VHH binders against NAD-dependent protein deacetylase sir-2.4 (sir-2.4). Designs and how they scored, part 40

Target 1, 292 residues: NAD-dependent protein deacetylase sir-2.4 (sir-2.4), of Caenorhabditis elegans (q95q89)
Amino acid sequence: MTSVYESLLSDYPDKGVIGKPEIRDTETEIIEKLRTLYNHFVQAKQTGKPIFVLIGAGVSTGSKLPDFRGKQGVWTLQAEGKHAEGVDFQVARPGVSHKSILALHKAGYIKTIITQNVDGLDRKVGIPVEDLIEVHGNLFLEVCQSCFSEYVREEIVMSVGLCPTGRNCEGNKRTGRSCRGKLRDATLDWDTEISLNHLDRIRKAWKQTSHLLCIGTSLEIIPMGSLPLDAKSKGIKTTTINYQETAHEKIVETAIHADVKLILYSLCNALGVNVDLGDDLPDEVPIPLKIS
Key: E = the ipSAE of ESMFold2; O = the ipSAE of OpenDDE; V2 = 0.75 times the mean of E and O plus 0.25 times the DockQ between their complexes.

## First folded at step 18 (VHH; framework vhh_7qbe_3)

Design z6 (from y1 with G53D; at its last look DockQ between E and O 0.91; V2 from the best seeds 0.83)
Fold by OpenDDE, look of step 18:
Structure z6 (fold): chain B 292 residues (1-292), chain A 122 residues (1-122)
Amino acid sequence: as target 1 above (292 residues)
Amino acid sequence: QLQLVESGGGLVQAGGSLRLSCTASGPVYAMGWFRQGPGKEREFVAAISYSGDRTYYADSVKGRFTISRDNAKNTLYLQMNSLKSEDTAVYYCAADYIGFSDFTSPEEYDYWGKGTRVTVSS
């Protein structure tokens, strides 16, 4: 239950700006903005410098999980004494957005993906872990404190803050002996700093980036929310996809205000990238782009 | 572009205290102090993460200097006590939006202030 994650977190007064109005671009605006983004993807492929992707809760709304800061978001409704509606984390499945991102990754347009989501859907859809940075953690993950083996569980790990779970590692040491290390949860609490390893991975990938794409995130949480600022300083252009104005609306090259899954699926279609939808169907027909 | 402005430098007697400040034009994850004395290379002094949970000090200043920050004011501080002649230097504020594992490495910081001069007289 989406409420479970909220209940596990400590109280924190500063959750960023919540409840911003939703903006919807016209079809004409979307086409123009999508064309710009399309060109960045083409350039990325040509130059061999991949697009760097930051993911927020807006990517998982298509999976019937609520976002945090939208009008129907968890924090927004909490402030009003209400609860956000959505499916349980245990039953949530990757949607068109996740599958599109995966397809773009497989096609070589995207290399590194930073996710702020803890729902585990990025990993579940099949994004390689070597290219996935779960900066806020994963509710379904336990990590050994000794050998750093990872265990993906079927059910939510009912703790946050990188606390021991009471389970032991079943891995083997190089010597063939059992690790017997203690497992911990892999989800950050508000007072838990991002892993230094994650930061180094981010910086390494950042050096090879041609374009920053921020999807479904308000960019309110530091440090990932500051990526557009750093991008600008480094001469890297930024595209955002979100119904709401992001924290950096005025500094990004393109701000697309439309459905995330529509934009991503349309982009894949325009690029000739096949998306394995499985049993999922997009809500709308992809937006046609004339490729000049 | 991010701007860093140092203040608080000056002349002080050995054994005295100074408090340096660095104001950033916006929020940054990693902040630190470096210094460059006469005829010396720039060296690490202290660094702090966004929440303040991670702090680092050079051995030469441990126990005497304290780094802190006020994120509401986007300000970094360095309380310098028991100052020595060897502490004489231009002190530079450094910052980075994203952060890294090695807070002691000047190469990791993308943004720098112009520096404030600290002179400790014997």
Scores: ipSAE 0.876, ipTM 0.947, lowest interface PAE 0.5, mean pLDDT 93
Fold by ESMFold2, look of step 18:
Structure z6 (fold): chain B 292 residues (1-292), chain A 122 residues (1-122)
Amino acid sequence: as target 1 above (292 residues)
Amino acid sequence: QLQLVESGGGLVQAGGSLRLSCTASGPVYAMGWFRQGPGKEREFVAAISYSGDRTYYADSVKGRFTISRDNAKNTLYLQMNSLKSEDTAVYYCAADYIGFSDFTSPEEYDYWGKGTRVTVSS
């Protein structure tokens, strides 16, 4: 399904930098950087100004979805004439990373979560839609063009670019009559700009933020990739969690090069936040690092 | 910090043309041109989204001015044709990293250039 998603996209001339070398921080470096991040989380709770979270494909690699620009990423391997391995979007389940993010949200540390991913896992894990901005859309959604009701499907919707799907709205008007609106897919193509509604929601949430946390993203896609630049100009500090250098490595306060699920789970442990992991995880539960 | 540097202003006869440029020091989503004539408030001229699919023009310049951008160079352009004396103003480049729904409102733009003067003589 990952390859199916790529086949639905138009050709795009600029995929950014791909195939950068991976970096592995030592355990000592990770612990020091995690202490800095921990302090931002504590301050966010104390001041009531929450952490603003931006998620990329690296959050979903524990769900066995490939990223795009990593060493085993879809575009990196494609440039080498190879095929990325992994499950398709249809069978992917939320992993330790998604569940940790949900736990931090439930505990009041995180309010707004922006995901660049279209895999639907942030909804599936239970992040409330009012606090979730799926900035590039969701492959499992259809949206009514008339009343804007959302329909969450079990199967991937086989179009992108906000095109009619051929299905009709099943909702009712306040008179009790059928809406009859046509449904569209909810996923951007490369030439489809982020909706103005999403941009307004992001801008409003951004004004209330104490810290920017970018997880599993290279920060190459505009406008979300420019958030660390705006943060720096406004005195908002940024943490990144990514194996590869991001586009903004030198301007962020803290760049953590380690496994996303290890960092997030360790952060939850340090904050005393319980993570409801369940029994059917696609990935292994890490042993949390101790930072105190 | 983001810098916006305008160029291309000058003196031109009515009916003539000028091309303004604005170079940004980093990648921005929304870019626009505003102008301020003598004794007037700053007013909207034109704006453009990152891909160029969203363009906006003030009614007073539509059909005469064309906004465009070159993202490889982080540069915004304003091609001004059929210039009138009423177009005399300081022209300001404005930008935002994220974007918004109202490209015509100066209050939505967080970053501004110092301006370039355009004088249209009769």
Scores: ipSAE 0.731, ipTM 0.891, lowest interface PAE 0.9, mean pLDDT 89
ESMFold2 (binder alone), look of step 18: mean pLDDT 85; pTM 0.870

Design z7 (from y1 with G26T; at its last look DockQ between E and O 0.90; V2 from the best seeds 0.83)
Fold by OpenDDE, look of step 18:
Parts: sequence; structure tokens; C-alpha cells
Structure z7 (fold): chain B 292 residues (1-292), chain A 122 residues (1-122)
Amino acid sequence: as target 1 above (292 residues)
Amino acid sequence: QLQLVESGGGLVQAGGSLRLSCTASTPVYAMGWFRQGPGKEREFVAAISYSGGRTYYADSVKGRFTISRDNAKNTLYLQMNSLKSEDTAVYYCAADYIGFSDFTSPEEYDYWGKGTRVTVSS
């Protein structure tokens, strides 16, 4: 159903650079880069300044959802007159990557998570809403225009652009009376501006950040794609985890080109953070880090 | 580091027009114009979001000034028409990578240009 989301969006010509080649670091390279990242996490815990996390579609590839700009990405294949393959959004489940991020959040390493994904998996895995900023929205979410109550639906809301859905709010006002407000979808279209509330939340969290971690994102979409630039100007170091070169490959401290779930799970393992995998298993064993 | 370079300032007669430009070294989400006249504090003039979907103007310039941007060129513009002596000021370009809810607040902008002088003669 990745095709469904695509079909809901308006036509937009500038989808960023697509189809970049994938790079795969050697095990030795991964170990070295992961050590650097590990140190940032340790420092974050010591200083009380959490890691700031930006999430892209690469986090959900482990959940069998396609990314957008990868070799087999939605936009990449669309440009070729093809369709990306993947599971339907309705049946997608949080994977090892999501669970690792959650574990790191619970352990106090991560505070604020910005997700560019609309698949709802970040919320579904259990990341607290107060620390989650869905900047591009959530396909499974309806929001009341009067009281701002949120409704997570089992099925995709079949509209984007913050349009009315035709359903009414079932919430209660402070007076005990029903809200009766109109619900809208919660997913941005290309011409829809990011919520001002989201921007303020981002800005607030950004002031307390020790390190920027960009996971599974090409960093092509403004404004979130520009976070590494702002980080650099503020003396904040950046780590990226993505198979492809990101838009800011030359300015980040560390660019890890490996499987997102492997790196995150390995990081958790190195930090002694337990990841509740449930029925999920990682494809590979964690990369051992010898920390002196 | 982000660089903002203003241009287009100069001397103009009252009732005349000027077009200011500000070029950013990299793409930014929020851009705005501020000005500081002689003996006055810096004041908000106009601001615009990346897509242009959000625009803001000071009351004193509404209907006379138009803010726009060309993202392909990373350039911000301010078309100033019907200029008045009161518009005499150094005009500063401001930018922010992330954005915020209050586009009119100078404290929200992390980056500033050096300014371009506009003088309106009576």
C-alpha cells in the first residue's frame, strides 16, 4: 500500500536526489564509526544532554516498507515508471530499528525523536507522544480541529493535506459536553506547511542536544534535512546512518553506511541497553565493540 | 557557517521603489527582513517560510512591500514600493534553518546579514 500514500499526494517535481548508489562499509570501518557514536552516547548520559534523533524511511525498511530515494525507493522507481514493493501500511510492524530507538529512549540516551515517516510505526512501537514529533504527519491519525484530540485508526486515513475526514470528535469538553468537533487527517501534502507547534517543539529540544543522529534519511527535505548544517554552526556533531550518501556527507562527523537495524542493535548491545525484540530477530549478530 | 549577503540598497526619492536581495549560502527554512532606522531600534519588516505559504508583514509596510524568495537561487527579495522617508534604515536579512512560530521576533533568527542601507529622500 505504499502505492496508496503515493496516490494521495499531489504531484511534486522536486523530490530531491534519487537513486544514489549504495555504499557498504567494511566491518572494520563500521566498528570504528560505531565506537565514535558509542562515545557520544556515553557522553550524553554523563552530561545529561540527550541525543537528538532524526528518522527517515530507512528505519522502516526493516519493517518491509520501501524507502523513498534508495535504489528501490518509491520515488526512484516512480521515476522509472515502476512501483516500489513492500507490505501494506496496515500490516507493517515496528522492527528492530524502532525497538532499538525505543530502548535507547527508555534508557535516557535519547529524548526527542523527529520522524519524517508517516507510517505510524514510531508511535506504534511505544515512543511517548510528548517526545515524538511527526513532522510529515501520520497516515493513521485523525485530529480534532476543536479540542485537538488525536485518534489513532487501524486503517489509513485516505486523505492528506490536513483535510476534514467527515468524522466528528468523540471527546468531551471540560464542561462534560461532547466536543462535536470535526476531525481532519494528520498527514502533510507537498504544499502543506509543517505545524508551528512542531517547529517550536523542535527548537526547544534542539537547545538541549549533545549530538545529532540522523537515521535512514537522505536529508533532502527542508527543514529537517538542514539540521546537520545548523548543528555544525552550533558546534554539535552529527552522525548519519544510511546506505547512501546523504546531502551533507562532507560536513558530518561520522557517516555510517550499513544496515540501520544492525547499527542500532549493536549500539544498544555495546551500551548494555536491553532491546525488547519480542518475536523479532535481528538478521545479524551485534557487532562487538571492544571498548577500552 | 551560513552566510547572508544583502544587496539592492541605495538612495531613492520618496514615492520611489527599490528591490532588496539577500542570498543565503545554503537553503534555509525561515527568512525575514528587519530594519533599523536612525535612532531607532531594530524592527520587523517582513518574513517568509520556505514554501512561501507563510508570509508576515509589519503594519507599516503592508500594501507597499512584498516579500518573496527563489529557493533555486537561495535568494530572498523585498520589493519596496511607495517608499517614504520613514523607511530610511539599514535593512538586515535574517534566516533560520528550522523555523519557529513567531516569524516577527528577531530573537528567533539565528543568522543575520551585515545589512544594506536604504535612504529615502523627501
Scores: ipSAE 0.892, ipTM 0.953, lowest interface PAE 0.5, mean pLDDT 93
Fold by ESMFold2, look of step 18:
Structure z7 (fold): chain B 292 residues (1-292), chain A 122 residues (1-122)
Amino acid sequence: as target 1 above (292 residues)
Amino acid sequence: QLQLVESGGGLVQAGGSLRLSCTASTPVYAMGWFRQGPGKEREFVAAISYSGGRTYYADSVKGRFTISRDNAKNTLYLQMNSLKSEDTAVYYCAADYIGFSDFTSPEEYDYWGKGTRVTVSS
């Protein structure tokens, strides 16, 4: 996994499995696989049982986030006693993939979306918080430890591990009652447990789900990496979209090895779903594949 | 597809120790031990999250039993010390891929082993 999240994590010797080669499906293979995925989306609409989505770092590559692992990367500079430039997070904007996911959500195909990313782009694109599970947190959030009110910041919060930030709550945003509790960061470190509320929301989402779609993730991090196994045990089929082989290639119904934004945008086009791309897009709009 | 295999049960005298093991066929987030004594309902013993950051014990075993796991081997352990006759039961391994808020509730676990018998004699 490559993201700004890695630069803020504590020293942890086990980084999981990395280094798998990219696989690139031919156009013919992509179209065949996309037809299968398209049929699941049609079925979801017909049956009223939406698609369950898991997002990884591959959804945000079109947002041009900087390298952190190189010799001149953000974490390397910080380790040398230098201050990493933080303005890159301020300029990161949702790309074609995020906007396509939002469009599918607005059209009623997708309901629950889990993101492993901490870049805040899934929230920024406009996915409603009630349908979004930021399972590893969000670098732009502070949360009150007393009333759990959320504070969305313009700058990243420069700590992880749910630690106090030194700022105070300005009142309970949900109830309107006074609160001066201490704020904490909202992003997990390696030793920080996923919220129990998030785990319960994930379990409940299965009841309304017809298909699992895993986008831009290697499925290596527990527990989210086990989602396809959980789906299979419930008779729910899974599609993955990832250039690299995932941990569950033999378990899933369909593994699409292609550009995430090409697949998602083509799917929207095939379904007749309009994607509101806006004017300040950080990546190029792909030419959609025709699957008819 | 997920398989849980317990081992390490046996006969032991009161005050003694045993170590139970449970091997999962794939990585899982939540794992726990439950037990069912003669003529009793199944009850919670201990549970642990993948990282070990969440660990839970029934009051009746707290201080005497230690739950742990080795994720490289997909194996859950229960070290049982200072055993009492009321610890006599079939011990079951339970697991879930994702987890949930109440690790002590048996109805939340989707996967179960066949159990291993522990008999504590007076």
Scores: ipSAE 0.731, ipTM 0.882, lowest interface PAE 0.9, mean pLDDT 86
ESMFold2 (binder alone), look of step 18: mean pLDDT 82; pTM 0.842

## First folded at step 19 (VHH; framework vhh_7qbe_3)

Design j1 (from z5 with I98L; at its last look DockQ between E and O 0.87; V2 from the best seeds 0.83)
Fold by ESMFold2, look of step 19:
Structure j1 (fold): chain B 292 residues (1-292), chain A 122 residues (1-122)
Amino acid sequence: as target 1 above (292 residues)
Amino acid sequence: QLQLVESGGGLVQAGGSLRLSCTASGPFYAMGWFRQGPGKEREFVAAISYSGGRTYYADSVKGRFTISRDNAKNTLYLQMNSLKSEDTAVYYCAADYLGFSDFTSPEEYDYWGKGTRVTVSS
């Protein structure tokens, strides 16, 4: 339940800009922009400096989860006195976009993947935890406050803000005695600061990056939303994939206004990267665009 | 074009107060103040995260200085009270878009202003 997650969050007055109109690039514009992005992927492989990927809620709309600021987004509809449609987080499954991102990671184009999403789909699709930074947390995780053991749940943990959940750690201390530490949720509230460990991991990956790719995000939430500004100052080019104008439309090299899954799948096809789609997709496989 | 511009420095009598400002070109996650006194290395003064949930002070200024920020104006402030002669320095605004574990380390900040001079007279 997407609205359940929203109900757990504290009041937060600055949700950024919501409800912007969708922009739809023509097929010709998409092909030109995708060719530019393709060239960055080729260069990343040649130089050994991977693409830095930042993911927002727009990656999960193919999994039938609403975004927040889009035309049918949770916050946009709330401002209109309406409710967003979508499936429960428990039944949501990785879609073509998640599987395409995994394929690009397996092929060596992407190393570090930063997600602002809390839906757990990046783990579920198979992105290794070592290369995944869930910067706002994960609704399916509990963490022991004493030993830091992670517990992956099948159901949403009904707490946010890194608060005790009411359950205890089932592990042992190094002494062999029961740990009995209290478990906490793993998801940020609006007034909860991003983990310093996450920021350090992001900074290390950021220094090794040849190109910034922002997928399905409006870039409104600090600090992740400011990455294109940092990139510009450091001579790193940015591509965005988002239906709406982002906060940094005027400074990025390439702003692609099209369906995320179409762009990612077409990119994989152009690079000769096989996407293992499996049998249980929540969305349709797009016909890839030809950019050659 | 400068990304960080300090203002508010000047000559002040010991025991007095000054307020420094730093106008930023964009929304930096980490912002802080450093200072360099005559013949000394640059040293940490204070730092603050974007939300203000992380605030840090050097021991030498705790209780006398207050760091704050106004994110609508992209402006960082340092309220300096009970000034002492050892507070005499050029004060630098520093910032970073991503943040880091140690807000007190000047090496972590990628963006710096040109400084504003504070002189505290006896």
Scores: ipSAE 0.735, ipTM 0.883, lowest interface PAE 0.9, mean pLDDT 88
Fold by OpenDDE, look of step 19:
Structure j1 (fold): chain B 292 residues (1-292), chain A 122 residues (1-122)
Amino acid sequence: as target 1 above (292 residues)
Amino acid sequence: QLQLVESGGGLVQAGGSLRLSCTASGPFYAMGWFRQGPGKEREFVAAISYSGGRTYYADSVKGRFTISRDNAKNTLYLQMNSLKSEDTAVYYCAADYLGFSDFTSPEEYDYWGKGTRVTVSS
């Protein structure tokens, strides 16, 4: 049920700007913008300063999950008394976008990935947890309040706000015996603060970045939505990939208005990075654009 | 273009009250107040997260000072009550877009205002 997440959250009036018009660049425009992005990736690898990646719901639309603020987004439709369409979170699979990001990570272009998505697909696709920051949480994750062991569940944890789930920990990290600590959910509610650990990890990674890449996000939610502002002040260039205009359109170096999977897959192709697509893709593989 | 502008400082008698404001040019996740008295190092006063869910105070100001913010106005406040001579200092607004675990550490804040002077007379 795609509406499960919505139903778990508390009522919150300020969900950012919703329902913005979609913009689509021409192929010629996309190719030019992609060349610019390509160069940043080449430079990142040459200098040893990786690309810093922020991802939003637009990355998971290929997985048949709705975004939040698009024309058919969860919040947009909710404001109209409607429900967004999509597959259940439990059956969602990583798509071309996720696998492209993973490939770029494995190739050394990307180090740290911040995801605003709670769908668990970033972890599921195989991004190492040490390089993945799930800032808004994960609907499939339980965390022990005593030993901080994490448990990835097959079903959605039916609570948000870091509340006890009623299950006990089976971890043995401290004593070699079962911890039996209490587990909590790992998903933020609207009034739940981001983990201090996550903030520190973000800051550490941010100091080492060469370029900010924001993928499939409206950049409406603080603090992650403010990354482009911080980037600008620090002389870091930013690229956005989104169908909708963001509040930072005038600030970023490149705003690509195209399909996320097309851009990412084309980028991989241009860089000579092989994407392991597997045999269970939820979406179609795009024909990569040639940039030279 | 990025600015933090403090206001509200001035002369006040011991036991009096002042309200400081810091107007920011954008939405900072972490905001705080620091102060530097005569011949002293800059010290932490108070800090607040974006939602206000996290607030921190120096022991010396607990129960007397209250930090708050209006995100719609991008403004940080410090209500100072029961002021003491020891509170005399230049008060600085500090901000960071991303935040961190240690809100009391000045080194973590990337952006600073020019400060506003508070003088408490006995």
Scores: ipSAE 0.891, ipTM 0.949, lowest interface PAE 0.5, mean pLDDT 94
ESMFold2 (binder alone), look of step 19: mean pLDDT 84; pTM 0.865

Design j2 (from z5 with F103Y; at its last look DockQ between E and O 0.88; V2 from the best seeds 0.84)
Fold by OpenDDE, look of step 19:
Structure j2 (fold): chain B 292 residues (1-292), chain A 122 residues (1-122)
Amino acid sequence: as target 1 above (292 residues)
Amino acid sequence: QLQLVESGGGLVQAGGSLRLSCTASGPFYAMGWFRQGPGKEREFVAAISYSGGRTYYADSVKGRFTISRDNAKNTLYLQMNSLKSEDTAVYYCAADYIGFSDYTSPEEYDYWGKGTRVTVSS
């Protein structure tokens, strides 16, 4: 069910600006902007300061999941009394975008990834959990309230707000015996605070970054939406990849208005980073742009 | 362009009340109040998360001070009741875009106001 997440959340009036028009750069513009981004990645590798990545719903559109604030987004259509189209979360698969991000991570360009998505695809594609911060949670995750063991489920956990699920922990990290603690869901509701652990991890990584890359996000949700502001104040350059204009358009170094998978895959190609696409892609592999 | 501006300080008699305000230039996730009295080090007073779901108070002000915020106005407040001479200090607004676990640590806050002076007379 594409609308399962929506149905689990409480009513909330302030969902950010929705329904902004889509902007599309020309190929020439994209290539120029991509060169700038390419240089940041090269510098990151040279200096040992990795790129800091923020991910939004635009990364998962290739996986046939709707975004939230786009023209066909969940919130946009909800405001019109309509439902967004897409596949069920349970059958969603990582796409070219996810696999490109993973490849860049493996190649050492990216260290920490913050995802605002709850679809679990970032973890599913193979991003190490120690470098992945799911700030809004994961619909497929249960967490033990006693030993903090995590359980990735095959089906959506049908609650949000860090509520008990009724299942018990089977972990043995503490005593070598079954913990038998109570499990809770791992997805935030609108009024649920972000994990303090997540915030600390973000801050630690943020101190070591060379560049902020925001991918497929409208940057409407605080605090992650404010990262470009913080970046600017600290002399960190920002690149956004999104079809819609963000509130931070004037303060970022580069705003790329193009398909996320095209940009990421082109970047990988330019850097000589091999992307393991596998044989079960939900989307089409784009022809990478040449930037030289 | 980034600013934190405190206001509401002044002279008040012991047992009186004051309300401090801090107007921010944008939406900070973590915000708090610190104070520095004469001859003392800067100390934590109170802090609040973006939603207000998390609030923290120094033991010395619990039950007397209340921290709150209006995100629509990007404004932080500190209602100070039952003021004591010991509360005399310059009060500083602190903010951070990301947030953290330890709201009582001044080193965690990246942005600071210039402060507003509160004097409590006996």
Scores: ipSAE 0.891, ipTM 0.950, lowest interface PAE 0.5, mean pLDDT 94
Fold by ESMFold2, look of step 19:
Structure j2 (fold): chain B 292 residues (1-292), chain A 122 residues (1-122)
Amino acid sequence: as target 1 above (292 residues)
Amino acid sequence: QLQLVESGGGLVQAGGSLRLSCTASGPFYAMGWFRQGPGKEREFVAAISYSGGRTYYADSVKGRFTISRDNAKNTLYLQMNSLKSEDTAVYYCAADYIGFSDYTSPEEYDYWGKGTRVTVSS
């Protein structure tokens, strides 16, 4: 059932480069690169300009959701006539990576978090919606077309492309006034434009950043995938964390090819940031790397 | 090195046509055309989103100008028909990697070309 989301999308042949080999940095390379990233986090506090975070499907593999373009990814296996393994979106839970990102947010290193994922896990882990921009939407979300109140569901909304769901608004959640507007899904199809409100919010946050951190993404989807180009021209350094080479491998300051949860958890440990792992964890807690 | 490079300007008789091009160094999400006459402020002409699903035109050019883009070539176009003497200006290509709601505001675009001159004679 994990392929239900894929079956809702229109057929779009321009899926970019799929099936690239994984690269695995040595422990020595990881420690050196992590020191560089650590220094950017320290400097963000010193300057008061937070880290700008962009998230892709690679942050959710610890939650047992497949990525798209990796060796076992949804699109890679489709090209071979196969199905990706994983849990359904309805049962997926936030993992160590999501909880580490939340901890960095609570500690004030990260303000705005941009996710390309539709799995709803960034919201479920507790990142406040005012600091979270789900640029491609959220499969568990309905939005009132009249007052824009958001309704978080326990089950996947079974349409994409901002179509009416057949349910009605129960009142304006912002003001408490009556509203009988129709609800729509909140997930983009390939031909659906990113909302202007999302673009304005992203642009505002982007202008305040000291460092771009791209986590678990190939950087192939426009506009978010082009952020490293904008960063380079503006003197903003970029770090990527991804097993595979990204679209901007040659222009970023630091490309870390390692497990996302190992890097994020080790970073939290080095910064003295406590990660609240809770009781319901789908993946194993890594042993943090020591960088000092 | 150059982010945006315009071409296609020149001298044209009123009622004539020109096609402007702008070659971009990368896949900018928002792209547009602005123009500036002598001693005047830069004014909006047209803009387009990456997919082409959003297009915007100044009222003075609607029906005469068509904006388009070829994303495989990272190139923006402005087809200018039924030209008037009032269209005489330097035309600038403008772009942004992220985009925004106010496509008509020049302050929102982070990248600018050097411009191409268009002169429409009597």
Scores: ipSAE 0.772, ipTM 0.905, lowest interface PAE 0.7, mean pLDDT 89
ESMFold2 (binder alone), look of step 19: mean pLDDT 83; pTM 0.860

